# Miniprotein binders against a7ua95r516to809, part 158

Target 1, 294 residues: a7ua95r516to809
Amino acid sequence: ASLSLLSISDLVPDLQFIFFWMSNAIEILYFIQQKSPAYMQTIELMDDKAGSKESLLSATISANEEAMTILEEVIMYTFQQCVYYITKTLYVVLPGLLDCNPFGTEPSSEQCRRAAGVCVCAVCVMPEAVRRVVSVFQTTSDLLQQYQVHSEIQSQMFAYLFFFTNVSLFNQLIDKGPARGWFQRSRVLQIQASVKILLDWAKGAGHNHLAQKFFAKFCSTVTILASPPQQLSQMSWKALCAEHPSLKPVQLHRILTQYQLMAELGPLPIWQPSSEDEAYIYRTVDLLESFENH
Short names: E, the ipSAE of ESMFold2; O, the ipSAE of OpenDDE; V2, 0.75 times the mean of E and O plus 0.25 times the DockQ between their complexes.

## First folded at step 11 (miniprotein)

Design fi7 (at its last look DockQ between E and O 0.62; V2 from the best seeds 0.72)
Fold by ESMFold2, look of step 11:
Structure fi7 (fold): chain B 294 residues (1-294), chain A 83 residues (1-83)
Amino acid sequence: as target 1 above (294 residues)
Amino acid sequence: DPKEEVEAMLRAAERLLEEARKALEEGDFERAILLAEQAIWKIMRAMYEAEKYGTDPEVDLKLYEIQFKADQILERAEEELKK
């Protein structure tokens, strides 16, 4: 309950233990699912003297069902423990992403610039706050691959981590953005660049589809806030909803309200919600996202 | 002069975008991706500097248009590489 503020590297030994057992349970479950029909066929080909063939089939079915139940519980438990430890570290490091300036860092050396000549050098100019988040994702990826965790479970793990990241960043922006100045366009442009670094990591790691899906709400928010007033003021409510389907009406309304304030625009008729949506723009219980909706 | 610096970045991004478009048309999708990414990063920095110093709205809109076009090239090149 009272977990210290640890880096992901401090948790690696515990995560190694958990990933080891999760991977073993998955392999045994896969073996039972794939090999059990062949074993059943072998039993059916046996000479059924003394009538024991049917009893053996029944016992084999029962043992398989019991084993699969136990293994599924182990997999679920170990997955939940991994998510718990990893998201605790993410929760600590994610808010710094909203405060950093990715444009204020210069390459640290000539060798760094030459080594990254083909790369647009996200590694060489990456702010410390972004490095901390990337380190959590990269360490998780390395452990999953080291223990050869089934690809479906790897995808589910990163789906949850990206979901958690999206919820955390979105909620922090909505909750603290006005007081912290995070809706100022210069800040939004900094945030956009920091998120681009994370999206590029996800793409390089083979998780582009998951990142596009699960970062959609936060990315839509930043895209709207970064848009020039001359362009955004020409988009209707209906057009904005269509372009940003991940945003609930109350969320889009709040984002546009903050945009109007920072760009010194009054209410625009073109941004008036549709009659269907108007009932929902004041539903503040839907403003923040829940971590329970994965 | 911060305005001149933004305009220089805009011209550099336009050159990168044109090179990316040609690489895409030539079927060199890996090069198109690299050039489009370079244009995107140049544009994001240009937008930040332009906003900090309060530059011309026409420049702001042009930067946005280049960013949009670079994103489109990136998407198309990545789709073609997946084939």
Scores: ipSAE 0.768, ipTM 0.930, lowest interface PAE 0.6, mean pLDDT 84
Fold by OpenDDE base, look of step 11:
Structure fi7 (fold): chain B 294 residues (1-294), chain A 83 residues (1-83)
Amino acid sequence: as target 1 above (294 residues)
Amino acid sequence: DPKEEVEAMLRAAERLLEEARKALEEGDFERAILLAEQAIWKIMRAMYEAEKYGTDPEVDLKLYEIQFKADQILERAEEELKK
C-alpha cells in the first residue's frame, strides 16, 4: 500500500506484536537486574567445593551480562520499529493540521465545559484534521497502556513523537508557509487553535510537560505570527530573542522578515539583529530543524 | 454586526478572566485553569473573527492583552497544582 494510504489503524496488528515483545523484554531485563545481586550473593555464600564456586560465579555473571545485553538490544530495536511506523503515519496526517480551520464549526453543544467555540471535550466535535493527528497519539497511548510498558519508555516514546511533530510542522511552516499563505494572520490563528487542541489533548493524557517542551519552537513561531502588528512592531530584536529562546537567530529573522512582508510593514530598525547575532542570521543551514538531533 | 459580536466576545472573555483571577486568589487552582482556558479560547475565536471583518486596532490589542493575562493565570495555577 502506498504510504499515503497508511492509517494508524492498519498498523495496529504489527504495532501490537512489537509492543508485546518490547514489554516482555523490559520485564525480563528488570527481573534479571533485580535478582542478579541476590543470586551472586547466594553463590558467594556457598561452600567452595573443589574450586567450583569461582567458576560458577564467573559463568553466572557472564550469562547475566549476555542476557541483559540481548534484552537491551531487543528493547532498542522494538522501540525504533514502533517509532518508525508511528512517525510514518504522522508524516501523512500532519500536513492536514496546517490547513485545518477549527473555527468553521460552532460547538455542537452548549453543554461544553468550555464556553468557547473550540473545545476538545467529548461533547465537542474535534476537527477532522486534528482528530487524525490525535488518533495516532491516542492509539500509541492505548497500546503502551495495554501492554503495560514501563513509564520511562512511554515518556521517551512521546518525547520523540512530539519532537518529530514539532520539527515536521516547523519545517513545513517555514519552507512552504509563504507560498501557501500560512503566514497570513487569519491562517496563523487557525494553526494556533489547531495546535492548542493537540496540546490540550496532550495535557489530558498526562504529557503536558513534554508537549510544552518539544512544541516550544513551533508554538513560539505561531505566537509571533499571531501577534498584532502594533504589538510586535514595538518589540526589539533583543526582547524577541529573550521571549522566544527556542528560536535560533536565523529562524527568528526569517519569521520577522516574512511577517514584515505579509503585514506590508516598512523596514523596522528595532528588529535589526544585534552585532552578535548578525553573523548567525545568514546561516541558512540552521534555518530548518534536523530530525537527527534527538 | 461582526464588530458587535467581537466586542461581545471580548466582554465575555474579560468576565472569564476576572473569574479566573478570583479563583486563583481563592486557591481554587483547578477552577482558575478552567476559566483561563475558556477565556483563551474565547479570545482566539474573537481574534479570528476580528481578522475576517477588519477590526479596530485598539480592539485587537485588547484581545491580545486579555490572552496574555489569561496565559499568566493559567501558568500560575498550573505551577501551584504541581507543589
Scores: ipSAE 0.736, ipTM 0.916, lowest interface PAE 0.6, mean pLDDT 89
ESMFold2 (binder alone), look of step 11: mean pLDDT 81; pTM 0.768

Design fi8 (at its last look DockQ between E and O 0.58; V2 from the best seeds 0.70)
Fold by ESMFold2, look of step 11:
Structure fi8 (fold): chain B 294 residues (1-294), chain A 83 residues (1-83)
Amino acid sequence: as target 1 above (294 residues)
Amino acid sequence: DPKEEVEAMLRAAERLLEEARKALEEGDFERAILLAEQAIWLIMRAMYEAEKYGTDPEVDLKLYEIMFKADQILERAEEELKK
């Protein structure tokens, strides 16, 4: 329970211990997998004069299977512990992304002039809220590299962290957005920029494909909400579903309802759900995402 | 003046988009990416500034169209670099 209040830097010593043992287990497992066929082949070539060759092969196979099973369990356990502690810190910092302003207070023309010339703009200032999220991702990346964790496991860890981030941001926007004013278009544009800073970090860190895959639902939501009324009102329900396959019918319906309220649009016949989807737009059990879907 | 500032950003983004398009056609994919990213950030800022004080629907739609085209150039250039 007390771990829900810790920053990522407070957890580093414990994470170092867990990563150390996880990386060792991974390396031993891969060594066994790479060397086991060769060792089995040398046993098969052995002279069988004493009649023990078949017994040695059977015992070697059994020992390898037992060792691999134990190592897989250690890897799974340590991976889950790392994810648990990292996501506890991430849970604390993510809500701030929905309330920060990456554009600052200065007019755009002054910022462009200071960046030397009209065609060059200064990089947006990273808000503290965005920096705190990036810090969790960067610290995780640094630890994975420090302990030379196998690249496949590194990818799985960031896949889960991005999945967790997407679910957390989406659920908070849908659930708390009306009360917090997060569906106002000026706020949506700020959120869009804050998420782009995270996506740019992920690209620079070599995780672009994972970020594109696992942020899809939240990014689709923000893309719809940021769209001009003149453009969005031209898109049918069917076209919106095709453009945004990550959104369930109940979710798309809720997003369009909030859009209509903020843009002061009357009902639009073009947004009437297809007959297939009409049964699903009221399934409130499907509105929020589960953290158990990976 | 806020309206003039948004229109100036729109013109600058249009030039960045054209330069990005040319870089893509010439096979300079890293330059195309850089220019498309600059255009996207400029347009995101312009959309935010326009929203704060009200915007003409034609300007709003134009900003969206430029950002969409810049996104397409960015994705195409990134795909070509992966080859």
Scores: ipSAE 0.744, ipTM 0.923, lowest interface PAE 0.7, mean pLDDT 83
Fold by OpenDDE base, look of step 11:
Structure fi8 (fold): chain B 294 residues (1-294), chain A 83 residues (1-83)
Amino acid sequence: as target 1 above (294 residues)
Amino acid sequence: DPKEEVEAMLRAAERLLEEARKALEEGDFERAILLAEQAIWLIMRAMYEAEKYGTDPEVDLKLYEIMFKADQILERAEEELKK
């Protein structure tokens, strides 16, 4: 099947199997870790019948260490497989997020229409492209809960998925944005709103801190691009670096250069990099984010 | 008129912002969050609609200022709910 046809729903049976083994391996590992001290103490309290106690203790330690090692390998393997399948699904649906217009439809919720006149909140209007992305995360969350996966492993999984999403969206925006017109103010505002719907979902799902942390670079990029020219043209390079610490100098410089071109601004001396950053703005290797840094 | 619509949205967002501020001052942090989020969504839409007809720079700055203030209220209210 072409990667383009892989929905998260098609992967659920395989993911269920993997999550089952991952959860069981975690549970057994914790059981061994909790009971091992008591078993060791019980063996230590046994009568030493002809040196059998020391041999039994050594054998029990070795068996527990081996079992724990195997379980850790199973946990790591199953975790990696889950991430692999889920990220493949994300890879397919994420490009649609950058082309999404969340403002094209009227609010479905009468409650929000009454309260704000015009509401584009996640409850009122989730565009199909955003819904597809959210569905991947929601399915992942549901599976983790269904199999009662330990909270730390859940957090690690969402951290990686948000990291992957941020890197993917950021790289696509920087690389393809100029050619696709994603740096146009109207398009930036659409992207900003689409990402906000995703972040609001993450907040509602209890992942607000992780989402804010791992989406920081993409959000900073969109925030700069969404700024009015009158406001942004008054901000110095140093001020922008301070406001957006998640952006490398080369990334900020690229964003500002593309903004300048899009807004038809002349050269702005105030956006000139500091002498300290001047060497870094030419490091094109650091322009795009790596998937390997996590 | 698209301009009149944006101005109406701006006025509505200003009202929501003031209500959010009042809720924050009263210690109703959940309400403050809800109202601030509504203001932010309304401003985002107003900015988008304004771009369609050509944004008045003064209106664009005002929209940005309201969004910034709403974000500050949101942040403060969320911090207070964590205590």
Scores: ipSAE 0.725, ipTM 0.910, lowest interface PAE 0.6, mean pLDDT 89
ESMFold2 (binder alone), look of step 11: mean pLDDT 82; pTM 0.785

Design fi9 (at its last look DockQ between E and O 0.70; V2 from the best seeds 0.75)
Fold by OpenDDE base, look of step 11:
Structure fi9 (fold): chain B 294 residues (1-294), chain A 83 residues (1-83)
Amino acid sequence: as target 1 above (294 residues)
Amino acid sequence: DPKEEVEAMLRAAERLLEEARKALEEGDFERAILLAEQAIWLIMRAMYEAEKYGTDPEVDLKLYEILEKADQILERAEEELKK
C-alpha cells in the first residue's frame, strides 16, 4: 500500500493490539517487581530442609530475572512498533502543515468572534491540515488512555513524537523552504499560526512542557523568520544566539542568510558570527537535524 | 481599507492586552490567560494582513511589541496558576 494512503484510522486495529500487549506487559512487570521481595523473604523464612531453601531461592531469583527480561523486551518492542506506525502517519500529514493558511477561514466560535472579531485559536475552526496532524496525536492519546498505559511510557511516547515532528518540520523548512517560498514573511506567519494551534492542543492535552522542549528549534526558526526586519536587523549575532540557544551556529547562519535574501537586506555586519562560531558555520553536516539523536 | 482594518485590529489587541494586565493584577489568572491568548491571535492575524497588503513599518513594530507584552502576561499568569 502506498504510504500516501495510510491514515491513522486505518492503523487503529493494529495499534490497539500492540497497546494491549504493551500495557499488559508493563502491568505484569510491575507486579513481579513489587511481589518479588516478598516472595524471597517468604522463602528465606522457610525451614531449611536439606539445602532445598537455597536452591529454591536461587531458582526463584533466576525465574523472576528471566521473566522481567522478557517483559522488558516485549515493552521495548511494542513501544518501537507503535512509534514506527505513528511516525509513518505523521510523515504523510506533516508537509501539509507548512502549506496551511489558518487565516483563510472564519472563526466558528461566537465567543472568539465577539472578543477579537477574527480568531484562529483552537476553539475556532481548525484548518484541515492542522486537524490531520492533531488527529494523529489525539488518537495516540486516546489509545494510551484506553489501555491505561503507565504515565512514564505515555510521556516517552509523546516526547519522541514531538521530537520527530520538530525534526521533520525543521528539516523540511531549511531544505525546501527557499524553493517553496516558506521564508516569505507572510508564509512564515501562516506556519507560526499553524504550529501555535498544534502547541495549544498539546497544552490542552497536558503535554505543554514536552511540546515546548521538543519544538524549541522549529519555534525559534519561525520566530526569527517572523520578526520585523527593523527589529531583527538591530539584533547582534551574539544576542540571537543567546535568545535562540536551541539553534546551532550553522543553522542560525543559514536562517539569517535566507532572511537577508528574502528581505532584500544588504550585508549586515551585526549578524556576522563571532570568531568562536566562525569555524562552526561551515559545518553543513550539522545543518539538518538527525532522527537518530533520540 | 486593509490598512484601516489592521489599525482597528491593533486597537482591539491593545484593549485586550490592557484587560489582560488588569486581570493579572486582580489575581484573575484564568481570565488573564484567556485575554492574552485572544490578543496574541488577533496580533498574529494583524501581522499577516499587514504583510499581505503592505503596512507602515511603525505599525508592524507596534504589533510585535504588543505580541511580546501579551506573551509576557500569558507566561506570568500561567506561572501563577501553577502555584
Scores: ipSAE 0.755, ipTM 0.922, lowest interface PAE 0.6, mean pLDDT 89
Fold by ESMFold2, look of step 12:
Structure fi9 (fold): chain B 294 residues (1-294), chain A 83 residues (1-83)
Amino acid sequence: as target 1 above (294 residues)
Amino acid sequence: DPKEEVEAMLRAAERLLEEARKALEEGDFERAILLAEQAIWLIMRAMYEAEKYGTDPEVDLKLYEILEKADQILERAEEELKK
């Protein structure tokens, strides 16, 4: 139990508690913002014979400011606690995406082949590694809906989860890819399919624009690595930068270096960085992404 | 024979892509999306099988070409459906 029990299902009770308070704080904040003008209006209509109208108006303004400050802090704190627990789970399950085979090795059943003509993905089950990541996203979505969390907060939550996912996958690919063989094209094609499953989940959940925005760096990386040598070797450095603006020069340079090694290509003159970019291709501080730059 | 399997998947993906293109032109955007998605998955599998067993570079390039076309149809259909 104590060895590796960090699944999203074990965190649901804590997340339910946190989402409950987050949702309540949002509703109270909305009420104060909505009702405050009306209450201030009733104070303005009060009989001012004892001078208490001005004191009450001042006290009401001060109370509103203090209440809004406290509620905003509660919302921020509960949001941060939610992302903390959820990303702890994501951090554990995400590396498996880089090692799994979404195409499977077991033959499809004869029934599956006959029903679909060719059995691809609609009938086959997800790899366990992909299912674990999808489960985190789906459980999060279900909890947000169960507690009727405001849609803007839901979007911010998934923006951060997709950002975290992108950073985690990209950094692990760059750091561990050579030792793990993740730059081999057959592995890249498996990773591409696994990421497609995640992107399809995001689209079905109404978060397509967030996924497109926050997965851009990792998706660009996989797209380059999956490209046939015949096509990629015809693209100049300038063209690659234009096609993949999410990649920094040091990142694109590293990706092309790994591609060259795996495809057994010699140095290609067409991939020489522009003179301006040459200054940046060795900036190691820019190679990995920070989890702090949401 | 892995080459025969890759060729069969390529032909099936081409048929799905043509049906998707026709659905897009007819304004049936949901059908176009479904067919394009089926083509995309089929061609991604074909690319993996081709790479795994070593396939002719021209087949590899053709597979990638079809994937790009399917992605374009999917994107176009999704944009039209949002209107």
Scores: ipSAE 0.779, ipTM 0.934, lowest interface PAE 0.6, mean pLDDT 83
ESMFold2, look of step 11: ipSAE 0.775; ipTM 0.931
ESMFold2 (binder alone), look of step 11: mean pLDDT 81; pTM 0.776
ESMFold2 (binder alone), look of step 12: mean pLDDT 82; pTM 0.784
OpenDDE base, look of step 12: ipSAE 0.755; ipTM 0.922

## First folded at step 12 (miniprotein)

Design ae1 (at its last read DockQ between E and O 0.86; V2 from the best seeds 0.82)
Fold by OpenDDE base, fold request of step 13:
Structure ae1 (fold): chain B 294 residues (1-294), chain A 83 residues (1-83)
Amino acid sequence: as target 1 above (294 residues)
Amino acid sequence: DPKEKVEELLREAERLLEEARKALEEGDFERAILKALQAIIQIARAMLEALKYGTDPEVWEKLLEILKKAVEILKRAEEELKK
């Protein structure tokens, strides 16, 4: 019950606290990593002259290594906490993206309406369900920038968030899609348009490569389902496998089977799995994506 | 008690920081670096415990203060060793 009310805005104070300490730990780690060779060499040169300071150099090396190790633990812990909170919020808002009609006239956000009447900004023209998802990513981006988090950590965070989003959306579509009518062509086109808005945001935010990589499975699924029956019925199993390499044989087979049912298509010999893939199409354990494979 | 552990680590960090400061004032820059690093270790351990289990706002402020001081000593000692 209480999770449905959780917004990313409610988590901002907690996230700010965690990002603050993460950023500080990164800065100190980076400083130690950059400066350690220089002062160690200097200490070594001084010890060689004094004959008796081998113990100080060794102690300094050990202290430097231990400092880096514990700072890395702080960074890792804070990173995990950020991801936990952000993904918790994503978990709440992502289902709405599948039910979203981006072609409908949803009222512009109340916030923009209050300021200038009909706001035509990119965010205000977004469907509410898409805007909620984008808001999570944008808030994350803004916080990372606010605390000047190292670019590598930013990239890792977005990689994981896109991974999580893809797994969540893919699994929901495969598992619940038939029952919820998400495999209907009109609904698929809505989903495709919604995902495009998200991908366009990711492109604008400088994460195009990561988004394309980590959304590949969901995008492939949506692309197949959005394909006209006349076009898709002309594509062989092998051609579909080659065009959508991110999909496992069991996943592709499931998608095509559900597509066939929805489109009221008779048996299509051209979609028959190859002899090589025939054993894999029955591996139902591989049907859904795991959240552990990041 | 996690709170007690954070306070213990904080006290040790402050002790090490004072040793680092004295070493810096005495011109023993090598020892200042060592003691500053040792202080950072204890501070980072305290931070990790505090992040996991929580602590009082005053403790967080103190952790930040002594962390800044430790880094400052480390920077200054490093700069002096290059001269």
Scores: ipSAE 0.805, ipTM 0.951, lowest interface PAE 0.5, mean pLDDT 90
Fold by ESMFold2, fold request of step 13:
Structure ae1 (fold): chain B 294 residues (1-294), chain A 83 residues (1-83)
Amino acid sequence: as target 1 above (294 residues)
Amino acid sequence: DPKEKVEELLREAERLLEEARKALEEGDFERAILKALQAIIQIARAMLEALKYGTDPEVWEKLLEILKKAVEILKRAEEELKK
């Protein structure tokens, strides 16, 4: 009956603890990897006056391998624990991104009100729902920097966080979108703007290549849904598959079906699946993505 | 018992750390490296058990103390071998 761990701020002490031990293990592993050729060479070349050189060399080789193995296990376990805590928080805040309006306007200045006669100042601040997601990413980035975690490990962590975000948003959109009205054009454009804020954060944080790679399915989905009807209706099924290789046939079919409903379009011959794909457009087992892709 | 396993690993690490310290003082830098690595192995195993199943804050403090000492001996012995 413990309280749920719903806020990244509530998890920071636990994350600091885990990152502390992870960074120590990484530092030691790096030292061993960098220095072991030299000290093992020295042992191999030493004068063997007591006949103990072979035993010492054998034991040192064994200890070196065992140390690296157990340190890698510590790093992997702590990495998985960090990901677990962070994604638990991310799971709670991500749905709000689909419901927010990043285009909101709030007149906030008396001078602005008077200058316009009826002042309409478009002061676009980051919506609270988007801020909560960005806060998770930013807090993670700050902690990784604070503990000087190796850049390759930082990249692996953000690769998984972006993968998780992509799967979570895609599955929610597909599963809840019809009931929540998320396929309405104005809503899709709001979602697209919210995703752009996330992508801009990733670019500014030095993770643009990871975001481009791991957000591909959700971004493709939103790009299709945001397309004007005159433009999209001129793209064949084959062209859409080529433009959006991250989407499975069942997923593309479902997205186009929802697009037809919201745009009040009848069936379009140009969107008929290829003969090769037609067998796969009803494979419901392939519709939602798994969080277990490793 | 996970806590008892952590304590056993800690005691073995302490024994190995003392052997590493003595080797360093005697100028046996090759053996100091071996014994420091062996101490690090035991501490890393203890850390993994403690991360998985939990342990007392006092035990975490001891783990850190021994780890830092073992790593210091490893670094010092490596530096001496380069001379």
Scores: ipSAE 0.810, ipTM 0.961, lowest interface PAE 0.5, mean pLDDT 85
ESMFold2, look of step 12: ipSAE 0.796; ipTM 0.955
ESMFold2 (binder alone), look of step 12: mean pLDDT 84; pTM 0.817
OpenDDE base, look of step 12: ipSAE 0.798; ipTM 0.950
ESMFold2, fold request of step 13: ipSAE 0.803, 0.786; ipTM 0.960, 0.958
ESMFold2 (binder alone), fold request of step 13: mean pLDDT 84, 84, 84; pTM 0.813, 0.814, 0.817
OpenDDE base, fold request of step 13: ipSAE 0.803, 0.803; ipTM 0.951, 0.951
ESMFold2, last read: ipSAE 0.790, 0.806, 0.805; ipTM 0.960, 0.960, 0.960
ESMFold2 (binder alone), last read: mean pLDDT 84, 84, 84; pTM 0.820, 0.818, 0.820
OpenDDE base, last read: ipSAE 0.803, 0.804, 0.804; ipTM 0.951, 0.951, 0.951

